# VHH binders against o26223: the designs that were tried, part 237

Target 1, 191 residues: o26223
Amino acid sequence: MKLLWTSQHIKVTVHIDGKVSKMDVLEAIKTRRSIRKYQDREVPEELIDKILDAAMCGPSAVDERPWHFIVVRNREMLEKIPEVHPYGAMVKDAPVAIIVCCDSSLEKIPGFWVQDCSIASQNILLAAHSLGLGAVWTGVYPLEDRVEGIRRLFSIPEHVIPFSVIPLGYPAENPGTRDLFDPDRIHLEKW
Below, E stands for the ipSAE of ESMFold2; O stands for the ipSAE of OpenDDE; V2 stands for 0.75 times the mean of E and O plus 0.25 times the DockQ between their complexes.

## First folded at step 14 (VHH; framework vhh_7nfr_2)

Design P18
Fold by ESMFold2-Fast, scan of step 14:
Structure P18 (fold): chain B 191 residues (1-191), chain A 124 residues (1-124)
Amino acid sequence: as target 1 above (191 residues)
Amino acid sequence: QVQLQESGGGLVQPGGSLRLSCAASGFKFSRYWMSWVRQAPGEGREWVSSISYSYGWTYYADSVKGRFTIARDNVKNTLYLLMDSLKSDDTAVYYCAKHIYSFKPKTQDEFDYWGQGTQVTVSS
């Protein structure tokens, strides 16, 4: 028919065949999407280790690095998360989830642990995407009902604050990419 | 020195297709974002689409999403606009434009060079 070739941007496609391929950092950032449907496939522990290594490499305020991680693979535990997190229904269908936590005893600057754990959460999403996996950030903090629900479910100590629950797996959906660039949010030289 | 020369315009019926080309010379084409901008009779200039130079990131105006495809060939120094399912509202002079900045433009002042334009007319 017309043209089967398109812009050279066709090289900037989602890697949905499950094969790990190298992508530029900018490509990874631009093509990452929230994934809520997963294949019935186990995620190898070495990939989880790579993701968590990336999570811990983020900058943190005064290098406090207050993050701790809980890796949940137990099906019964994953199935209980939606009971304490209303928007976490997809977690029960994921092969694994990572709970990002803050150990408040490691905090050097009051309140900056939120930015620290946000950076760790985003690195998990980007690392998962770069490795051919899909993930989604489901919010826990600052909603007290979710914080206490997750704390109770996973026996988290009082000085540790659950921040986010991130289910991940091999993608069973492809939502495509988004054009999110908004030039009205960019000010040249001054506001 | 810098030259942008459009071609491929013409008269087509509604639902038809056209492929516009822009031959670039006098600058390092492979290092700049490029755009298509159109101007309909009696209207101001409307940004249509942009493409980055390295990754080939593409951006489209809502009016053309799903119907138009922007493409580039850095070896031939040529920019393309593949236009499908053309509508009467697509009737305009189409300009090839070189970006000053490496991102989606906000205003026409963010282009430093423009082609002469090629006329696209969608009519029975």
Scores: ipSAE 0.000, ipTM 0.217, lowest interface PAE 15.5, mean pLDDT 85

Design P19
Fold by ESMFold2-Fast, scan of step 14:
Structure P19 (fold): chain B 191 residues (1-191), chain A 124 residues (1-124)
Amino acid sequence: as target 1 above (191 residues)
Amino acid sequence: QVQLQESGGGLVQPGGSLRLSCAASGFKFSRYWMSWVRQAPGEGREWVSSISYSYGWTYYADSVKGRFTIARDNVKNTLYLLMDSLKSDDTAVYYCAKHIYSHKPKTQDEFDYWGQGTQVTVSS
């Protein structure tokens, strides 16, 4: 070192399940499962911030990044989601949910916002899993009744499209992993 | 209509014990985190303790940790505060409060409903 400094590093430890915080990418992808049962345990805001940071790191068509996110912690609002989303019954049991939205004013190439928001949704699921949380993607778009129901419930403007509702929390279930590799779906050089 | 009704307060000597109850109605009690909050004479409201909706998670203010126990009965829709080793500084009106969010409260604005309060006086 050409210049010597006395350095002081402050280390703060946040409580994360140790095995999950050490999960590599392939392990996270292969072991992530849809989780629909949650502990009534608090989810720290710092973990939500990390998950949303990961969501925004996804690739997007022509770098349009059209995603916006609504973080819902209000118990009464979570209880109302199943009324407008028939397959969202588990949302009322979660301590928090993230609504992934597309701001159509940010769209640069028609239709690719669906892929962009799908990528953001998947990153939320993977990041949550890596941090010891469980989550499930409940579909909103392209089902018109769900889109309009969620829009009204959360005062979402007409130019913004709610894409998915992702409840998350500490898991109260532990489904086993699945072996889904199918070599018959891999074609070499031609169909 | 949401209603929270506290009971069990009274006058006790230092080192004494009290059990506070809060009867809840008008909402699905078993779905909500609940708290106890107190207000001493001439002071602002101080958060005391919180309990998650299925009993799994409890939080306590440092001033009461080890002396108070929060509990709930989801069949009876009742919240409890078991108060041991009471000190003069515990003198306050005790309120039960319904959480808006499933976490330890950061501010009193994170409660949407409050009871009328029950007076606890610790004096010799």
Scores: ipSAE 0.495, ipTM 0.810, lowest interface PAE 2.6, mean pLDDT 89

Design P2 (at its last look DockQ between E and O 0.01; V2 from the best seeds 0.00; counts 0 for: pae E 17.6 > 2, placed apart)
Fold by ESMFold2, look of step 15:
Structure P2 (fold): chain B 191 residues (1-191), chain A 124 residues (1-124)
Amino acid sequence: as target 1 above (191 residues)
Amino acid sequence: QVQLQESGGGLVQPGGSLRLSCAASGFTFSRYWMSWVRQAPGEGREWVSSISYSYGWTYYADSVKGRFTIARDNVKNTLYLLMDSLKSDDTAVYYCAKHIYSSKPKTQDEFDYWGQGTQVTVSS
């Protein structure tokens, strides 16, 4: 006789947002911080839909839109990501992660998919922030061992390239605002 | 210890065909773009064709478009160049080259490793 164990999922308090608040785009850009600590609180599907809609609004080379997104909520899968991604330890503590991928069959100009997926990734961070969530971009591409590890873990086909893993959730930390403007980085007319 | 070894060159008559192979080892072949580059006597190196890593996108110089076909086998770690309708100005040493970047090459400095080359001679 074999003993079988069934995993139990904890479903804590779910709060449904009855209002949609607006944040000025420049404020969102200036105040967004990488958040690596999250509340034990589910992120509603509606917010993930809004974030992915924003991700797909980004420009792309020749409008190729090579991006695909894997939404990961399964605890066992989230807990396995750090096994193949050394700097992704916080992913196991996130209620959800988004994996940004490139489908190479959609590429119209070779090599620009990196810029395209970077734009989509940044839009995810900004949209999450504007909705009261915290997120962080954890790098996958171009690190070959991370790319292969994530590809195998999520059964991603050979023609699809995992680019980034973005854990997100309601923030459990507040790193504060930064002033990063550096006029020495600006060159007028020439170097 | 990256190694690229070309083979399949030889002497053919105009209108003939050849298949070049490049066996790759010492790196993760499937993660890199690969190219064929040729050098005719007394000339500089000329880009011939490129192929993306697992995408299957292919690119050709105007001089060979429609006559040459680049292919790769990521299981066997082998790059191919199928040359049809050969003409005398295709005579050159053909090199297999590994890309540094995932883009169509502009200069030979965008390759970090080269094979030793294989001679293709088209002569009557």
Scores: ipSAE 0.000, ipTM 0.108, lowest interface PAE 17.6, mean pLDDT 86
Fold by ESMFold2-Fast, scan of step 14:
Structure P2 (fold): chain B 191 residues (1-191), chain A 124 residues (1-124)
Amino acid sequence: as target 1 above (191 residues)
Amino acid sequence: QVQLQESGGGLVQPGGSLRLSCAASGFTFSRYWMSWVRQAPGEGREWVSSISYSYGWTYYADSVKGRFTIARDNVKNTLYLLMDSLKSDDTAVYYCAKHIYSSKPKTQDEFDYWGQGTQVTVSS
């Protein structure tokens, strides 16, 4: 009773604008915006792998690297996230979401995992932007109802803490770049 | 509750055209990718084409590219397959299938519901 698929090799090209794919680090940081509207276009697994590679390259306290990631593509699961995350309504419209988690068994210095997972989350946002995708960080930790809701929905064990949910996809909106430089927040040599 | 019902199959000569339809009910059709999958006599299932739900992104197997067009009507909850330049090797039962994921399928297990199928025969 073996069923045969013929070749699933589809010639899908990633539609990356050359300018976006050649974005330098400063430009990526300055032009990244939270994106909450997505095309229902497929996000290739190769791009997710590149994003997660970048996430794992972030610095962590005493190199503890406590992060684990759940990649969610299942439509039914994505549609359930807003039920446990009140401000995560946009997640159900994304083709994929990444849940950033902390495995507490990997923690070497108490409490620094929050900063570690924040760095991983930011790297996901920047890497996605550099690859022509849009993403947004939706907060989970430290809101206990969201932590427990996400834990139950994705069968996350008790020693693992869901930190953030990051939906991503090809942008269906184009917010303008913000000019956020404020010299009044810079103090020379003392306050 | 979920139902998928194909129609539009039949006998056609090589080089001919057919239009298949799939009427969907029991789920929010406008929120799911849909595919056509075929099974030739004595063969396993072969993925043919997929379409996304809102933007209408389309994907095709190499064997049908340039000949088949997948389309959908989210108001009527109907999926279509427009088949041009039909060949004898296109002879198969054609199934419409509801996706679990917003991506082209790698295996048949990435569909949670299937229609009953409609027979397409291409012969002189």
Scores: ipSAE 0.597, ipTM 0.845, lowest interface PAE 2.0, mean pLDDT 90
Fold by OpenDDE, look of step 15:
Structure P2 (fold): chain B 191 residues (1-191), chain A 124 residues (1-124)
Amino acid sequence: as target 1 above (191 residues)
Amino acid sequence: QVQLQESGGGLVQPGGSLRLSCAASGFTFSRYWMSWVRQAPGEGREWVSSISYSYGWTYYADSVKGRFTIARDNVKNTLYLLMDSLKSDDTAVYYCAKHIYSSKPKTQDEFDYWGQGTQVTVSS
């Protein structure tokens, strides 16, 4: 009996304390923080799938949905990202990162892809938080050196623009919550 | 160049104990998950155990759970496998392997470097 490495789906019963965090949308938005420290813990593929599903549920200009996602789990590649992204130092400490990209060939109206990819990126952050993960948005576009650095590192085609790098992991910090409400930023009817 | 070198194998009686070591060099050892994989004569490779890059997470095959302990010393760049209550079925060449990902391995393709292996023989 050839004990072939059968891809036995080792159901890593990640005791995901299945507490499906019943976090409502307002709670997720208000309590989300940038997390830059991560546990030495695997992020299950199922959580990444849920996050990516959420990322694709945002609106886009005329429903152009120009986004692509590179899921990076390769440790060597994660270690290299900070070399081309000077503010991405935490990426090397995460077990996984998502690179949000725009395929310019899918753009229907020029310039709105930035909004589209921003919405996708924010949905990634909120979804991650609601699932008990920590994440941070590290901006790539519009900084040319970062765009080209990430492009080269991941062999991204010229018509595809890397927009953001989002490392994810179980949080190893708790920065607390902030109240950012500012009534002075609200104008009624006119400035 | 990445190098992994296993040691500590040998002949032992059933119920005996062994301690395997894997000396790592050529990469930042503390930044990668590590595993032990074994291959018995005439059989395929079998995953045995994995450890995260720190000391927090360990994984074991059901066949060795409760008997084997994986550990690492990141200062010495060394991976260990403590094997207790050894059985005849534990007879194999034991390999240390470097992970590509920070996760429990699903396939052999998730390792990018292997040692040469050390022979463990359990026989009366």
Scores: ipSAE 0.852, ipTM 0.925, lowest interface PAE 0.5, mean pLDDT 92
ESMFold2 (binder alone), look of step 15: mean pLDDT 81; pTM 0.831

Design P20
Fold by ESMFold2-Fast, scan of step 14:
Structure P20 (fold): chain B 191 residues (1-191), chain A 124 residues (1-124)
Amino acid sequence: as target 1 above (191 residues)
Amino acid sequence: QVQLQESGGGLVQPGGSLRLSCAASGFKFSRYWMSWVRQAPGEGREWVSSISYSYGWTYYADSVKGRFTIARDNVKNTLYLLMDSLKSDDTAVYYCAKHIYSLKPKTQDEFDYWGQGTQVTVSS
């Protein structure tokens, strides 16, 4: 059974089993843009859960899946991120941010956690876009000052490495599409 | 103060259907994930299905996927489990459970309130 949910704000939500997007995968990849301006509007926890589910579906080296995620909604904490991340000024204006971390104790092949966490970060961006949200990947690793600052701010253990901070929310900007296809970077059978 | 009251259980033949209901009161039902958990005689508790509070995202145990449907009505503060193609292995006491957290449960420690349960018996 699918039910209609109603609220005191004259809001109707429909139970939608497995329907998270109206765009196909190729369209989602080609139209995703970095979003740094957000509406003053809460992101439902169900959408965050769907985004994190998608993040964990990425491939990882020898199936090591070293990722951990910190979900930050606390305004005071979001406002402190720009203090340790110079390119994270937009984070203070976002309703929520996800910190992608690597638990080094889960690493089976040295160094591959960077690729694993990059895949998880990209999946977060694509999933957010497919759900009508905007997000941006702000780099933490390999910049030691940012790694140390984020670790201290969020009490992250020494064996865990913060990789990226991804603020997200309903977009308050609409950047145009980009034509990024460059056939000169494609070589057939040899360089 | 929190109350969860299940109903709709009973005796049914293999291949039959049942609809379980859980009437919730004493908390903001529309703000919590809800689950169904079952316990077969002599077995531990097994998570069956969960549903999110706002958008109605659903998750199912592999043993019931494609046969059971979880649903909720936030206006009536009621959780449902629609059970089709019932098998003898579905025989259990079915509990309505309120989540402490938003995510689907990994352990029984992620529920703070349980109903009294409703018995489902699938037998020929």
Scores: ipSAE 0.000, ipTM 0.122, lowest interface PAE 18.4, mean pLDDT 84

Design P21
Fold by ESMFold2-Fast, scan of step 14:
Structure P21 (fold): chain B 191 residues (1-191), chain A 124 residues (1-124)
Amino acid sequence: as target 1 above (191 residues)
Amino acid sequence: QVQLQESGGGLVQPGGSLRLSCAASGFKFSRYWMSWVRQAPGEGREWVSSISYSYGWTYYADSVKGRFTIARDNVKNTLYLLMDSLKSDDTAVYYCAKHIYSMKPKTQDEFDYWGQGTQVTVSS
C-alpha cells in the first residue's frame, strides 16, 4: 500500500498545483535554494534580460531605483573575483555573474539604497530560479575590503557602490527544500 | 453544521502501516488548512501534521517526520494521514482539526472544529 498511498498523495498535491501556473510566486520563493555548482552551458542573453527586467521591477524608496548592473561573462574576469571576495570561489566556475550596484547620484532618500539593492538581488535569485537556472547571493556591501576590491576589479566609479555578486547558471546540484516556517516568530495583535 | 469524521484507525503491529481518513462537511473544505492532532493515554494533545489548502504544503512534528504523510482531496472533502513504520509510542486517539488561521498552529486554540477521534493502537 505504500506505493499506492504515495501515488494518491502525489495525485492530491498535483490536483491542487494544477490550478496554478507552473512555478507560481509562492512555489518559487519556497523552492529557491543557493546554487554554487553550475553546468558548463552558456546562459542565453534573453534569459539574462528577463532576469534584469525582473530585478528592476522591485519597489524602491521614493521610486529612486538606484541600481545598476554589471553582467560578467568573461572567464578571466570571473576567475579574478575570488581574489577580492573570499567566499566567491564558485563564481569562477559560473558561466555568468551579475554585480548589483548602487549609483549614489540616483539616491533620493539617504540610506534606503541598501534595501532597494537587496530587493533587486532577491528578484534576480527568484527570476533565475523560475527560468530553470541556479544562483547564489555573495555579499559585498557592507564589507569595505570586498566593496573596494570589486570596485577596483571592474573599474567602478567612487559614487557607485558594489552591493552583491550573483553567479548564475544551469544547476549542477539539487539541494533539497527546507521547511523554515516557525510560528514562534509570529505575534498576533501585539508582541 | 460543521462535521469532521475520522476513520481508518485500529490495531497494528510495530513496523506496520495505517491510513487514516477524515470526511469533512458543512464548510468550504478546499479553503482551510487542516491538521492531525493526537492524544496518547495519560498525555496532552500533540500536533502531528498540517496541510495548506492552496499548494498542499505540508508540515510535520519531528516525532513523525519521514514516517507519516498528510494529504487531502478537495473534490471529496477528505483529509488523509498515511502512517508508516508505526511504533508503540504512536498509540493515541487521532483527531482531525480545522484551522482558524492559514498557518501552522502554535496552540490548540487555533482550531475551531475537531472530529471525535479515531483510535490507533500499535502493539504486538
Scores: ipSAE 0.000, ipTM 0.305, lowest interface PAE 13.4, mean pLDDT 86

Design P22
Fold by ESMFold2-Fast, scan of step 14:
Structure P22 (fold): chain B 191 residues (1-191), chain A 124 residues (1-124)
Amino acid sequence: as target 1 above (191 residues)
Amino acid sequence: QVQLQESGGGLVQPGGSLRLSCAASGFKFSRYWMSWVRQAPGEGREWVSSISYSYGWTYYADSVKGRFTIARDNVKNTLYLLMDSLKSDDTAVYYCAKHIYSQKPKTQDEFDYWGQGTQVTVSS
């Protein structure tokens, strides 16, 4: 018997020029702030897809790319997150949250999945900011109660580890700029 | 009120096996990382192994990897160390230690309570 693979349907990407940031990379990095207050507005699926595409473009150790993502829009589910994540109170007020997960079966080098999922989380924050959204990284791993709570709440399999919960939406706050450059932390040629 | 009580130590020949137990009381055992730390004669304290509280994620010192297994029973509030293929260099007092925070410690100063210790002697 012979099995033939067929091409998938071509996805048409709609250009949303009005939502595309004009800021350069350095400006995006320097002006991104944690946002914990959101407008009562839906985030379009197209913007979530762009954010997740950016997340998956991050580098990973030996190209293991162990990340999986859960997109949560259900209000009842968002309202339950603070019950298992004490510092996640703002999640109930967000229109959507992304849970960054590691599929441990995809890990090729011990321990590097933490770095891989950190990179994906940061890319989510930067991509959201570039699209006019606000977001905040709330930690799950390595706090075992949070890991187990999130796992049970979202029916996550035992071989998959929830790493972070990132609520996002249109910002309802505007925190000021930060000057974080510290030349005393830069050493030339030697420590 | 917090109490950690070790047992299971003793004299064993090289290549032998021992099972150490630590009975914990006075705190929510199921909410804390637990460790085994040892002190050989004339040496400082050496971290041996740690275990997380719900999933049982385990970490081992290079000197014991593949020979020792750390385990816990959150219903019985008991921590275990299963020691196989024992060597003379494993001779030490073994301490059960509770982490101050629910994360893997970086130093021995991140433990708030210790047991009395149980002596393990590996010799002919």
Scores: ipSAE 0.000, ipTM 0.109, lowest interface PAE 17.6, mean pLDDT 83

Design P23
Fold by ESMFold2-Fast, scan of step 14:
Structure P23 (fold): chain B 191 residues (1-191), chain A 124 residues (1-124)
Amino acid sequence: as target 1 above (191 residues)
Amino acid sequence: QVQLQESGGGLVQPGGSLRLSCAASGFKFSRYWMSWVRQAPGEGREWVSSISYSYGWTYYADSVKGRFTIARDNVKNTLYLLMDSLKSDDTAVYYCAKHIYSTKPKTQDEFDYWGQGTQVTVSS
């Protein structure tokens, strides 16, 4: 019997289970919370595709767009992430994780890939939230032990740098929103 | 109790088109990979196409790639096979099949339920 050997992404206009999330952009930004507890249910591939589309729409220095993404659904691999990432314990309980990577061969201006991949990571968090999912950014770069641990675990080549690991799923917690506006951090005309 | 019911088969001329449907019930259709498998007279079963639970990924046998399109409607619990540029070699009974697991299958043969089949005959 043969393994599946060819694939094709398709664009879908129908709603997943007949439901579409609607949220004002400002509301999405203000109500997004780090989610570390997930329901025992799979995230549809269509939602992952929408999240990754949003991730790639971020601005990047001189339009270098150096990001690549690894989508991890394999339970054995998810369970190994905490072994190389001490603050990634929740990843083993998530139905899926996205690893945001920088392909250094795509870098046009040195050092800005960190900001580019940060923007992609935040877009993943916001897109997930807008689609009814929860996610959390767990840091990899610039901690050398985590970078090399993740590289080894996922067979990532030397010219590619793992930046963040983002587990996501349907939320099993609701921490509520935060009121973080601090006018003392705003300076008019001068410091 | 899982049930799969195919429809849409019939007689068509070479170069023609058909749309097969499979109505699913008794399980959470939107959580499972689904496939089409065919069986020509006197031959074994041949895997044709598979689709992931949320539309994102489709796979095709070399013999049908570029001519057939697999699709699904998770609201209606229905699997489709859109067949274009039909050839006499496509003559077979077509079955929809449910994969054993809700996760990505490792092989084309990981099925636990099959429909009754629908006959497609391509002849001039």
Scores: ipSAE 0.000, ipTM 0.117, lowest interface PAE 17.8, mean pLDDT 84

Design P24
Fold by ESMFold2-Fast, scan of step 14:
Structure P24 (fold): chain B 191 residues (1-191), chain A 124 residues (1-124)
Amino acid sequence: as target 1 above (191 residues)
Amino acid sequence: QVQLQESGGGLVQPGGSLRLSCAASGFKFSRYWMSWVRQAPGEGREWVSSISYSYGWTYYADSVKGRFTIARDNVKNTLYLLMDSLKSDDTAVYYCAKHIYSNKPKTQDEFDYWGQGTQVTVSS
């Protein structure tokens, strides 16, 4: 038997959920969740380019912008990440991962590269979510064994510090919503 | 200008084999999923197989699973369909199609460019 694509044989109904394409900033921030299960689908390079563009738009201490990114699509390489990152098991199942790095030669104020790379990492998560993708931040820095493991695996030079590994793909899970607002952590005028 | 040009079709006896090729130009072939879609005389289009661009993940219609193999060569910008154990039901015009989305297609409208097709006839 054959399954045919024709207007006369197959009645096609399309439901466009414009929420992803029309998601405002606050909605994106509040609904983003860590996604660790991915569909067996590749992520277009154009979407990765948009995500990396967003990552580079973050504020940076004295505009040092020390971030560099490695895009990993090779399945063999993705499967090796859990060997050097014990809590990165989900990376092997992702179609792509982004490694956020700091080029220490670009650092103008000691130590602020951590904030810079954190901002870039968060922008990757938000941009991915806004484009209908799922992602999760897996920590590398400041754990020396993970830093050196990732460095060796991807031939990262000594003056560059791997900060985070972010697998991403089309989500195969939908975690429930969270209400994290805690007014007891807000102090007016003084502590 | 995007162009997709199929070749390799022909007349073959049941149980025979054919290899189809699709030469692609005018776009970055290595960045897109590609599919084979066929259309038998008097019938609608039937999706046959898809292949991803980075990993070469492959997907097959139940009617061809185990008999057909889809492959690509990103250096030569060429898509292939290796067809084994051909049946009379495989008789159709086979089209090379460029994906809009990086996923197994749900409808024919998920392709933005199509080749002109190559005829495969399985007769006894």
Scores: ipSAE 0.000, ipTM 0.136, lowest interface PAE 14.9, mean pLDDT 85

Design P25
Fold by ESMFold2-Fast, scan of step 14:
Structure P25 (fold): chain B 191 residues (1-191), chain A 124 residues (1-124)
Amino acid sequence: as target 1 above (191 residues)
Amino acid sequence: QVQLQESGGGLVQPGGSLRLSCAASGFKFSRYWMSWVRQAPGEGREWVSSISYSYGWTYYADSVKGRFTIARDNVKNTLYLLMDSLKSDDTAVYYCAKHIYSAKPKTQDEFDYWGQGTQVTVSS
């Protein structure tokens, strides 16, 4: 009935830059970094579709799959997100953001929707990285003021809970990878 | 001991303005949503307005939207209701109420503490 994004009515063609290297799963996990600076360049809708397909492939408690997603490309709306999310300043500079939501009417067991939406959020980050994009998870739930601010801004119904806001785009920064392995956190056979 | 003490009520003429205050003590005021609820003579309680704790998101009943403004001062532990363009139908005892849940209330049972109320009378 209503198209969500109308920016320039751009015909979007999926492309992967020739420079984008093939990443195996372990490399993608180890090299993904939070990206908060983006090129002034649109993300093709076909790439967003691939990312959301990956998000929906996550495991969920008793296969409840409670996630819904809002794709925000409207510059005016992106510019309003920092007003209701104080640590989301970078969102206004992103070409697109995905809001991960839980539809509580789809929840089969109490509380596991948080884990389900966390898995979906992480899959968005990994899929974006594997496609040559950068993204960052900005927390909404369980901070009720952020939840209600995002709900009001995007006309989200009361039975739907906004969980995270993930801006994404072509990266304009390249942070180095992190050496995070800590053997002191691994216990053999017992604590 | 949780205490909520309203003030600022009184007699005002139609079209007038009043500022209600609610002094809160005995709990961490800055961590709770707060509401104003009113009760007209012979009637049940009517939710008027709510405000969130950190960012100050506000919600209003349709009957007061555009005329009332809810505000809070987390340093002074005080809740306010700024009432403009008052009508005779606004005559009621006004209570401040502490939320149990960080959400717009669905029922009166979603508050755990109430003030004693302050009378607002709108009459010529």
Scores: ipSAE 0.000, ipTM 0.121, lowest interface PAE 18.0, mean pLDDT 85

